VH-VL binders against Cell division protein ZapD (zapD). Designs and how they scored, part 5

Target 1, 262 residues: Cell division protein ZapD (zapD), of Nitrosomonas europaea (q82wr3)
Amino acid sequence: MLYSSNAILLTVICYELPLSERIRMLLRLEDLFDKIDFFSARDTSFEHHAVLVALFEILDVTSRSDLKSDLLQELDKQRTMLEGLRSNPEVSEKALDHILQDIRAAFRGLLDIPGRIGGHLRDDEWLMSVKQRMSIPGAACEFDLPAYHYWLNLAPEIRREDLKDWITPFTPIRSGINIVLNMLRNSGKNCCYTAVQGLFQQAGSEHQAHLLRLHISSEFPCVPEISANKYALNIRFVPWRSDHKTEVYEEDIPFELTFCSL

## First folded at step 23 (VH-VL; from P1 with heavy chain L106F)

Design Q3
Fold by OpenDDE, fold request of step 27:
Structure Q3 (fold): chain C 262 residues (1-262), chain A 122 residues (1-122), chain B 113 residues (1-113)
Amino acid sequence: as target 1 above (262 residues)
Amino acid sequence: EVQLVQSGAEVKKPGESLRISCKGSGYSFTKYAMHWVRQATGQGLEWMGRIYPGDSDTRFDEKFKNRVTITADKSTSTAYMELSSLRSEDTAVYYCARVEGPLRGFYGMDVWGQGTTVTVSS
Amino acid sequence: EIVLTQSPATLSLSPGERATLSCKSSQSVLYSSDNKNYLTWYQQKPGQAPRLLIYWASTRESGVPSRFSGSGSGTDFTFTISSLEAEDAATYYCQQYYSTPLTFGQGTKVEIK
């Protein structure tokens, strides 16, 4: 019995902490779109159901926000800033031109969205009926939604066509979010630190960060608890599955930290 | 650990060409520009040019534009600087240094190679 | 090209003293688009490669002691060592990366008595 030594592939885990509701929303949407991509590529009814769940969540997340306007403003801001740096020797002209093109494309796409984000789904009475039932735990059963059950039993190719129709109108939103988040993630310098006995403290930076990124090796069975305010950053590493909320992982933990801002 | 390792010392004659390598390790090679800076003995630092290995975007000091070629091999994480038509004035220590980019994160040359001594003598 | 002029050429001080170095730029190195000064400070010891200390005129590089600081904007910049240590004996260079070509100051040599 070759004990396949499950070589626990040591991985680096990235923790992202949004420092504003705006960035939190963008990260949530990014996650939802990633799920949509993952499940839409598969063939089972369960996976396609997951796509709809994610789409409905997108509707909910975007219903209370002026995401379209916000993205347009941010993209314009980024465009202006980047264009202003064109002459800088550290800027790659090729990279700059590409990102500007992407920004323009996303910007135009966003402008072309009629009305509210997700309006095409909201106008579909059948989908909205499904959404309403799905809001109730366990209420998406066959007996609750016969028509939906029928749809789930269609060939994967047919379902995928419908999913494509429902997903495609969100493309400009996704593009905008990706651009903004990429800009955000690449805005700060990654620095290496050591949490002494599981604790790290740093005085607040003059620049208001919008996102904190931590990279920690999975070899350490601990989770970072991050508290950030205008004046200070506190990171406490807590043992994995610790029942004691006050317990600190009492080892030195190397980690990378990036303060990101738009 | 992040490091840049340069090729060894070179002795050249006037008119010859020089090729120096700089191998990066411990970081994403394509996310950083590789700069080349030289320093003559007892003199200051002189920037020659830079390349982004990711898209091969290059910039040069016009002083060297016609003689210098900067290339990068992503597969080996190695940058190269070639200087042709060598002169005695090209005698210097040559450094490679990385700068994060290509759109943001210009935090200066945060990691340097150990330097390559180049002597051009008749 | 942008010319950076450093002063003084040489600074001889005792341990514990404050060192103040000046770097003047022939033109502004401030980008209005991101409101950053594209100026760096390097430390170079004999026989060694330069070491980055300060970027964006005033941001300290990771691992750099707190006694090192940078200030200024536009054309006038100052590098300060609050309390000199023996190990701080080196030549310090300012460098601009505002425009091509990148240029360095002529350097200030700090000697510890």
Scores: ipSAE 0.876, ipTM 0.958, lowest interface PAE 0.5, mean pLDDT 93
Fold by ESMFold2, fold request of step 27:
Structure Q3 (fold): chain C 262 residues (1-262), chain A 122 residues (1-122), chain B 113 residues (1-113)
Amino acid sequence: as target 1 above (262 residues)
Amino acid sequence: EVQLVQSGAEVKKPGESLRISCKGSGYSFTKYAMHWVRQATGQGLEWMGRIYPGDSDTRFDEKFKNRVTITADKSTSTAYMELSSLRSEDTAVYYCARVEGPLRGFYGMDVWGQGTTVTVSS
Amino acid sequence: EIVLTQSPATLSLSPGERATLSCKSSQSVLYSSDNKNYLTWYQQKPGQAPRLLIYWASTRESGVPSRFSGSGSGTDFTFTISSLEAEDAATYYCQQYYSTPLTFGQGTKVEIK
C-alpha cells in the first residue's frame, strides 16, 4: 500500500501562492467552480444547497471587478504571443491549433455575455431573497424560506435542471479562466530545493512572477509560509497544527518550486 | 530521477537500416519533445529531428527527409529513430535529448541519453 | 539554415582566468512575441553527452555554477567563465532553436594550462 508505518497516506501536496490580485481572483473562482461541479453531481438537498452557497460566493468575489474585460485582454495577449511563435521548431502545430481554437471559442462566448458577470442570478428576485437570508446565521430555515424549502424537497434531477440553468451562463468565464491558468501553470520551470531546518531563502530575479507553486510530500507535517517579492523569496515551514505560538518545523525538508508568469 | 536510456551500439553495412530506441523515465513523457542529434568522430553536433509523443507532431532536417523516421510509443515512454540507406558518413554517436513544450517551456535540451555508437563500414 | 560561427576555435588559459567565447548567428534568433533569444550553450567533455548550461542566451540552467554566464541578443552572443576551474576544460557549443533545422556552432575547445 501507499501507507507508511504510521498509516500516513503519502501524496505530494501542491501549494499555490498568487502574486497578484488578478491571479488571486482567478484561483478563487476556479476553486468555487470546482466545488459547484462536485456538489451539483450529487443528489441530496444538502449538497445542492452547497451549490447555491458557492454560486452566491462567486457573485461576491466578482462584485468589484471587470473580470470579463480582463479575460478578453489576457486571452488576446496569449493568442498574439502564441501566433508569434508559430514558426518556432519547438512549438507543436497541433497543440497550437487546438489552443487557438479554444481561445476563439472562449473569446466569442465572453463577448456574448450581456452586462456584468452573474447578472442572470442578480436579476432573479427569488434567488436574491435566498441569498439575503443566507447572510444571517441560521436564517435559512424552512419557516424563513418556505419556497426554498419546497425547492429543496423536489426530486434531485428536477433541482439539477434549475442548477444547470444557473451555472451554464458562467461557461465562457470558466473557459477563459481555465485557458489562462493552464498557460500560467505551464510557464515555469520546476526546480528542487531543500529547506534547512525549515527555512529557505533565495535571492530575487529580474522579473516578477505571477504565481508560485510549491510541492512537498505529505509525510512532512508542515505548511509553507511564503514571502515573495522582486528582491527575495523567503519560505518558512511551520507545523500544520499550531493553536499557539508561531514556530518553525525544524527539519530539513525537500520541496519543489516553480515560478510562473503569463 | 530523470533518465533517457538508449539502445546499444550497432555495427552496420552500407545500405542497411538502423533503429535506435530512447526510453524516458522519471518525468511526464508527453510534456517533452524528444530530439535526435548525432555527432561524427571529431566533429560537431548535427540535429536530425524531433517528435512530441503527446500529439505526434514531428519535425526533421530536410537533408534526412526520405531516410529518417521518428516515432514514439506513449505506453512504454519510448521514442524511436530509424535511418535507412546507411552510408559510411552516417558513422556517428546518436543522442536523444528532451525539450519541454509543446506551447510553453523551450529551455533547451536539458537531459540527454548516453549516446548510441553506430559504425557503418564495408 | 542559420549558421552559427564560434570564435576562437581554441582557448588555452590558466585556472582563475576569465574565458570569453563568441557565437555569431547568420540571422537574428530573437522572437519579438516573447522577447526571447532562442540560443543555448552546451558543455561537452570527451566521451560524454552535452550538458545544458545556458538557455535564452542568458538564463542559467538549474545546478550550473554562477561563474558561467551568457549575454547578447539578435546575432551576437557571448559566453563567459568568470574564474576558470580545472573541471571546465571541455568543448563549448552554441545552438539555435529559432528555425528548422536546429543548428550548432562548430565549438570552442577550452584547455587548462
Scores: ipSAE 0.786, ipTM 0.918, lowest interface PAE 0.8, mean pLDDT 90
Fold by ESMFold2, fold request of step 27:
Structure Q3 (fold): chain C 262 residues (1-262), chain A 122 residues (1-122), chain B 113 residues (1-113)
Amino acid sequence: as target 1 above (262 residues)
Amino acid sequence: EVQLVQSGAEVKKPGESLRISCKGSGYSFTKYAMHWVRQATGQGLEWMGRIYPGDSDTRFDEKFKNRVTITADKSTSTAYMELSSLRSEDTAVYYCARVEGPLRGFYGMDVWGQGTTVTVSS
Amino acid sequence: EIVLTQSPATLSLSPGERATLSCKSSQSVLYSSDNKNYLTWYQQKPGQAPRLLIYWASTRESGVPSRFSGSGSGTDFTFTISSLEAEDAATYYCQQYYSTPLTFGQGTKVEIK
């Protein structure tokens, strides 16, 4: 065995499985917005190109959804439930007042969005021409889009001013998503289990959850494959790199599991 | 492993003050309320109060008004309960216990400290 | 203040028998907004801290054997041990967390003959 001077830091990995299409979309949007924040703060034209790719993906993800209406309904549902628990001694009144103010602000911001999400991008003919070309493999080269090539050659600070204008109108949506996902992630009881020889089975009554969260130490070089049927929830831990679909990581594996619902 | 470790047993005189610590480990300290419950010998359980360390939101039984102070130190993951003007009827085992919150959860007191025996006598 | 009245005070049974404990609340402990009864059951053995068994009146805590169950709503609650084991000898408390101050029942002592 080769020795290394690096200490291997073991971490806990969280796997999140959305169990409804709406939650799947919210998680995808969360991921895209996180990438936008990271890359827009960088300086290279490659990184700023990646911001535009992510923005256009947001348009694609939301193209067949009524996200604004769905967020408004969910925020109102959460507000009503939280107000009904105000007198409960386990509720922090300080936390309650804070989240209710956040819900109010996100709700107002969503109502103020003119039209559909991303209209500010869809109405930008230049951006839409870039988006159209990006949908064709290899078609965004310098000679295909000279104006875009020019923009990519501007100083990073100048590009970032444009990026801010394109990103900022999403703030009410981002706030709504953050509230809903935080409520969801905090909604379930975390339970400890051990997968015996890489296998775990539980009699199914949690089919109605909206999100499944699984925590496992990185010391186990495996990933969970999760399936449910009318009789059971089944989890198989497979080697993280495996050529065989049926291969199981055959060790006893401690993990944590949370069923989350709104 | 989730643990609540309390300070050791104390013997006090009437009129003195009591201060008990409860250190939490193995979990997100600010995600849980810390409750204080006491039990006199051969008696039932009596709730005293609770705090959310994350925002300092505090509740207590009004019968301890002006005698009980419940605080928490996030940096050390430790909650404290102080009871002043002690009397012989304050002789009890004092427990800390956590409850998940502050907006969702509320699964009951799922983890308890080992208890701190306090005797008030001259 | 919500008073919880438990009955019986003592229950002496043989291993394998069913134990049924009652907890009656002076007020409803149901919140309609989330449809939960804020009523818990604890087991306490001598010299030990209480152990959580049931929360929300009927939901079993993780790691609690399936022989323990709870039922009821509003003001009337029942705790059942379907088949007693020797290790179940303990005092059982119900507790409400509907309103301040949180209160416990006076306890039911379960003895194994």
Scores: ipSAE 0.770, ipTM 0.914, lowest interface PAE 0.7, mean pLDDT 90

## First folded at step 25 (VH-VL; from Q3 with heavy chain L103M)

Design R1
Fold by OpenDDE, look of step 25:
Structure R1 (fold): chain C 262 residues (1-262), chain A 122 residues (1-122), chain B 113 residues (1-113)
Amino acid sequence: as target 1 above (262 residues)
Amino acid sequence: EVQLVQSGAEVKKPGESLRISCKGSGYSFTKYAMHWVRQATGQGLEWMGRIYPGDSDTRFDEKFKNRVTITADKSTSTAYMELSSLRSEDTAVYYCARVEGPMRGFYGMDVWGQGTTVTVSS
Amino acid sequence: EIVLTQSPATLSLSPGERATLSCKSSQSVLYSSDNKNYLTWYQQKPGQAPRLLIYWASTRESGVPSRFSGSGSGTDFTFTISSLEAEDAATYYCQQYYSTPLTFGQGTKVEIK
């Protein structure tokens, strides 16, 4: 029996741990926008339904925050900081100019958003009715939402046009988020460590981080459990699909760690 | 493992040109600047210039600006330093060294090549 | 260009003693935009490439022993080895990356008696 050695394509998995609610929110929104991009490019009604679900989640997340103001403030802060570093020999002028242009564009776009984020969706009574029904488990069936069922049966091109109209107003928000997160992710020094018998501990002052990034090879069937506070970082690697919460992956695991801050 | 490997020793005559290579491995080549630093025997360190392979942004010490060329090949993760119109004073060990971040995260030259000995003699 | 002046030129000490090295810059290497000092310290042993020890004037590079430390701000910086070991015999360089061209100090040679 030739065991076809399914060459498990080894990949590097990145784990990101937000260390503030603000950053957590941005990561969640990033994920939602990524889903929107993925599903909106496809043609099935299921995929387009997923887009609406994601849009509604964005509405919910943004309704509880001053995201617009926060993004504007952060973009301005980053712009000011970066402009101050223009003469630094370690700064790429090309890269700097590019990011500053992006910041300006995003900043302007955010300013042009009338009222609250997602207002264009909230003002659509039909969409809000769909959202309301979708909040009930299983309540998005054809007998609950005949009009929505009709929409789902339209040609993909028609649906995609509607989706585009609903997604486009979020572009400045998405751009702002992407810029901030990119700045955050690129703010820290990447260091290589080894977890001895699946455990890693570090004491230090670098805990003013907003985001922790951990890179691990997929060749290790383990998952990191991360506990971080201002005094210490603790990482436990647990076996994949382990039912025992106390079990640690008892091998040395090389990994990369980055403390990121804005 | 992160490593920078430089080309071998060079013996040159005055007026000739020198080209040294520095191959990076074990890291994302385009995310780090490559610096070139030389050191004459018994002397201190002298910065020559740097390149960001990602966008080919380069900076030089004005002292070398007219004689030095720094390039990078992303496909091979190799940086090159060319120095023209060689003089006896150019006799030195030449190092490549990486620095992280095109916009942020400048943490010094954390990885160095092994050095390339260059002798310029008539 | 920014000139970095190190002192002393040579420091001869016994194992276990404290070594204090000075680096003075002709101008401030502190960026107000990020409140960081763009100064590094390197160790170079004979026949070897320099090794990064300290960046941002006071942050130790990964893997660097705790006996090595950096302090200072603006124009005055200090590198300290709290307890010298035989393996610490080397030349130490400060370097600024505040402005072009990047410049190094002339180095302090630490000798172990």
Scores: ipSAE 0.792, ipTM 0.900, lowest interface PAE 0.6, mean pLDDT 92
Fold by OpenDDE, fold request of step 27:
Structure R1 (fold): chain C 262 residues (1-262), chain A 122 residues (1-122), chain B 113 residues (1-113)
Amino acid sequence: as target 1 above (262 residues)
Amino acid sequence: EVQLVQSGAEVKKPGESLRISCKGSGYSFTKYAMHWVRQATGQGLEWMGRIYPGDSDTRFDEKFKNRVTITADKSTSTAYMELSSLRSEDTAVYYCARVEGPMRGFYGMDVWGQGTTVTVSS
Amino acid sequence: EIVLTQSPATLSLSPGERATLSCKSSQSVLYSSDNKNYLTWYQQKPGQAPRLLIYWASTRESGVPSRFSGSGSGTDFTFTISSLEAEDAATYYCQQYYSTPLTFGQGTKVEIK
């Protein structure tokens, strides 16, 4: 019995903790767009259904906030900041020009969105009927949505064209989010720490960050529980699959920590 | 572990050219600028220039602009500093040091090479 | 170029004492765009490369002991060692990365009696 020792490829797991609702929303949207990309590239009806689910979730998330305005403001802020750093010796002019171009493009794209984000989907009565049914658990069955069932049975290429039409108008939003999140993620210095006996605490003003990034090797079967506020950061590493909420992974754990801010 | 390893000591004559290498390991080479700083014996630190290996963006002290060439090879994660028309006053320890960038960061020179001793003598 | 002037040239203190080093810049190294002071402090021991201690004038580099701190803004900066240890004997340099060329102060030599 050749026990193929599945060499568990040790990977580094990145944990991101948003410290504001704004950033939380952006991360959620990023995740949804990633799902859209993943499923839209595939051919099965299940996968394309997943795309629609994600799109509808985007509608829901964006309905609760003025994302467009927020992104525009943030992009403008970042542009202004970056332009102000042009003369800095540590700034690559090429890189700066590139990102400024991206910001401008995204900014313009956002301005060109007529009305509310996702308006093109909201104006589609059929899609909205599908969305309404999907909001009810189990209510997206064939007998409930015969037209949708028909669509799901179309050739993948046809479905993909429709999906493209539905997804494309979100491009400026996605671009804006990507730019902001990239800037956020790259804003802090990655530092190496050790959690002694599964615990780590740090006090300081740096906790006014918008995003906390934690990198931990998968070799440690533990999960970080993070509590962060303006006064302190507390990280407790909990053993994986522990039934006891109070249990701490009682080993020293090296990890990387980054405080990110816009 | 993040390391910068520089080439060995050099002895040169006036008028010759110098080329020092700095190999980075343990980090993303293209995400950090490589700075070159020299220090004459008993003297302070003098910045010469820097390069971003990712896009080859370079900056120099005007004092060295006409004599210094900084290059980087991404495939080998190695930065090079060439100084031409060497003079006795170029005798110094030369350091490479990384700075995070190119758009954000700039947290100073957090990792340094071990230094390369360069002696220019007739 | 921005000239950084450090003082004193030499500081001789006993273990446990507080060391205060000054760095004055000929012009402000504060960027209004990000509200950051582009000033660093390095420690250099004989025969070794400089070691980064402080960046952004007041942020301590990872792994740097808490006894080291930086303060100041604009043109006036202070580096402090709250309680000197024997191992802190070194030359300390301030450096600006606000504008090209990057420049260093002349250094302050800290000696432990």
Scores: ipSAE 0.861, ipTM 0.949, lowest interface PAE 0.5, mean pLDDT 93
Fold by ESMFold2, fold request of step 27:
Structure R1 (fold): chain C 262 residues (1-262), chain A 122 residues (1-122), chain B 113 residues (1-113)
Amino acid sequence: as target 1 above (262 residues)
Amino acid sequence: EVQLVQSGAEVKKPGESLRISCKGSGYSFTKYAMHWVRQATGQGLEWMGRIYPGDSDTRFDEKFKNRVTITADKSTSTAYMELSSLRSEDTAVYYCARVEGPMRGFYGMDVWGQGTTVTVSS
Amino acid sequence: EIVLTQSPATLSLSPGERATLSCKSSQSVLYSSDNKNYLTWYQQKPGQAPRLLIYWASTRESGVPSRFSGSGSGTDFTFTISSLEAEDAATYYCQQYYSTPLTFGQGTKVEIK
């Protein structure tokens, strides 16, 4: 192993590969909500503009699916499975009761959403006019949207009050997503492997996994390319920047792998 | 490296109490249950109980009624098993072992302590 | 309390032979909610702590050679060593973690001729 010339911190990087479109959407929404939390706590108009961009992207992502019914179904499935394990001696009763309470609260909150997800934003004609302009390169400039420019020049505390009103109605969805993804991420056993000369193959059938999690030290300047099917799991580690599309990072690489299922 | 290190061998008299420690290292102590299992000479394995150090949820075999106490100290990553009113049939090697939980996991006892030999004789 | 009965008590075989061990449970150890059999197999050599080999009846623990396998469901379980090696001489225990108290089988001693 060579020391990095930039003296970068040696950390462990987690790569997550969703194995279904449903999990892919949940991960995308989680990322958007995390960004909303981070930037809404800041003070600049640039950061608050980024919050609105993320909110509008959530509207676009959720418009193409019935996320509410999907989350309700999954939460009920998880509740039923967990209740069926209550008598198991390895289950902590205290931990079980806590998660079941969270599931019931999220389930009820989802049922109470009036209409479709994001209806509170879609019914705001001013916000929708801003959203429409954001799809045009450079069209959110002050001369194109003077009312939005005015809003961006308000004190950050005043803007944050509006942001709170726009973000808060998503809380039931966020809670449901967080519960499902947490259950998923904690569902598999972490196993250690070594990729020989940047290649790893594992033959055989897989359980019906929904998410693959891979951990690798940042000391290896490569990224995993993962393909999985009924016959084999194949992982090819490639240089993080490469001029050659078939190039493999030629080194023995220790990594950790988890197959996650709901 | 994940390790469970137990306290040393003990010689006891009937009626006394024993207390065995099991210190975990190299892993998140509160993410695992700690189990206690004993084995008399030339005999099989006998489960005694388990604790989740994170929430103190505890289970034990009722055959040790009023004799066994299982505790854990998160700050030192150490679990303890106490057995009172010792009898000659309590002569055994005592093991601690971890199991991932408390909600999902449950992959069996994947790491064991080295064992603590306890002799109870008059 | 769930009783696990292992057979045979002792199995003497030559290197390269297949070892087949049985574990029968007095009641089912299958949870229908997650479709898992809560049964494990351990190897124990003299003077050592047990070593986990198989969990959920058929899933091999990390670092365990592929010659070890488990099968079965409900009440009847089988542990197999496909090609016996000298270091496999040990006592093998099944254990249920379906209900309290957790219980072990009495063990099968595998000897190498």
Scores: ipSAE 0.719, ipTM 0.893, lowest interface PAE 1.0, mean pLDDT 89

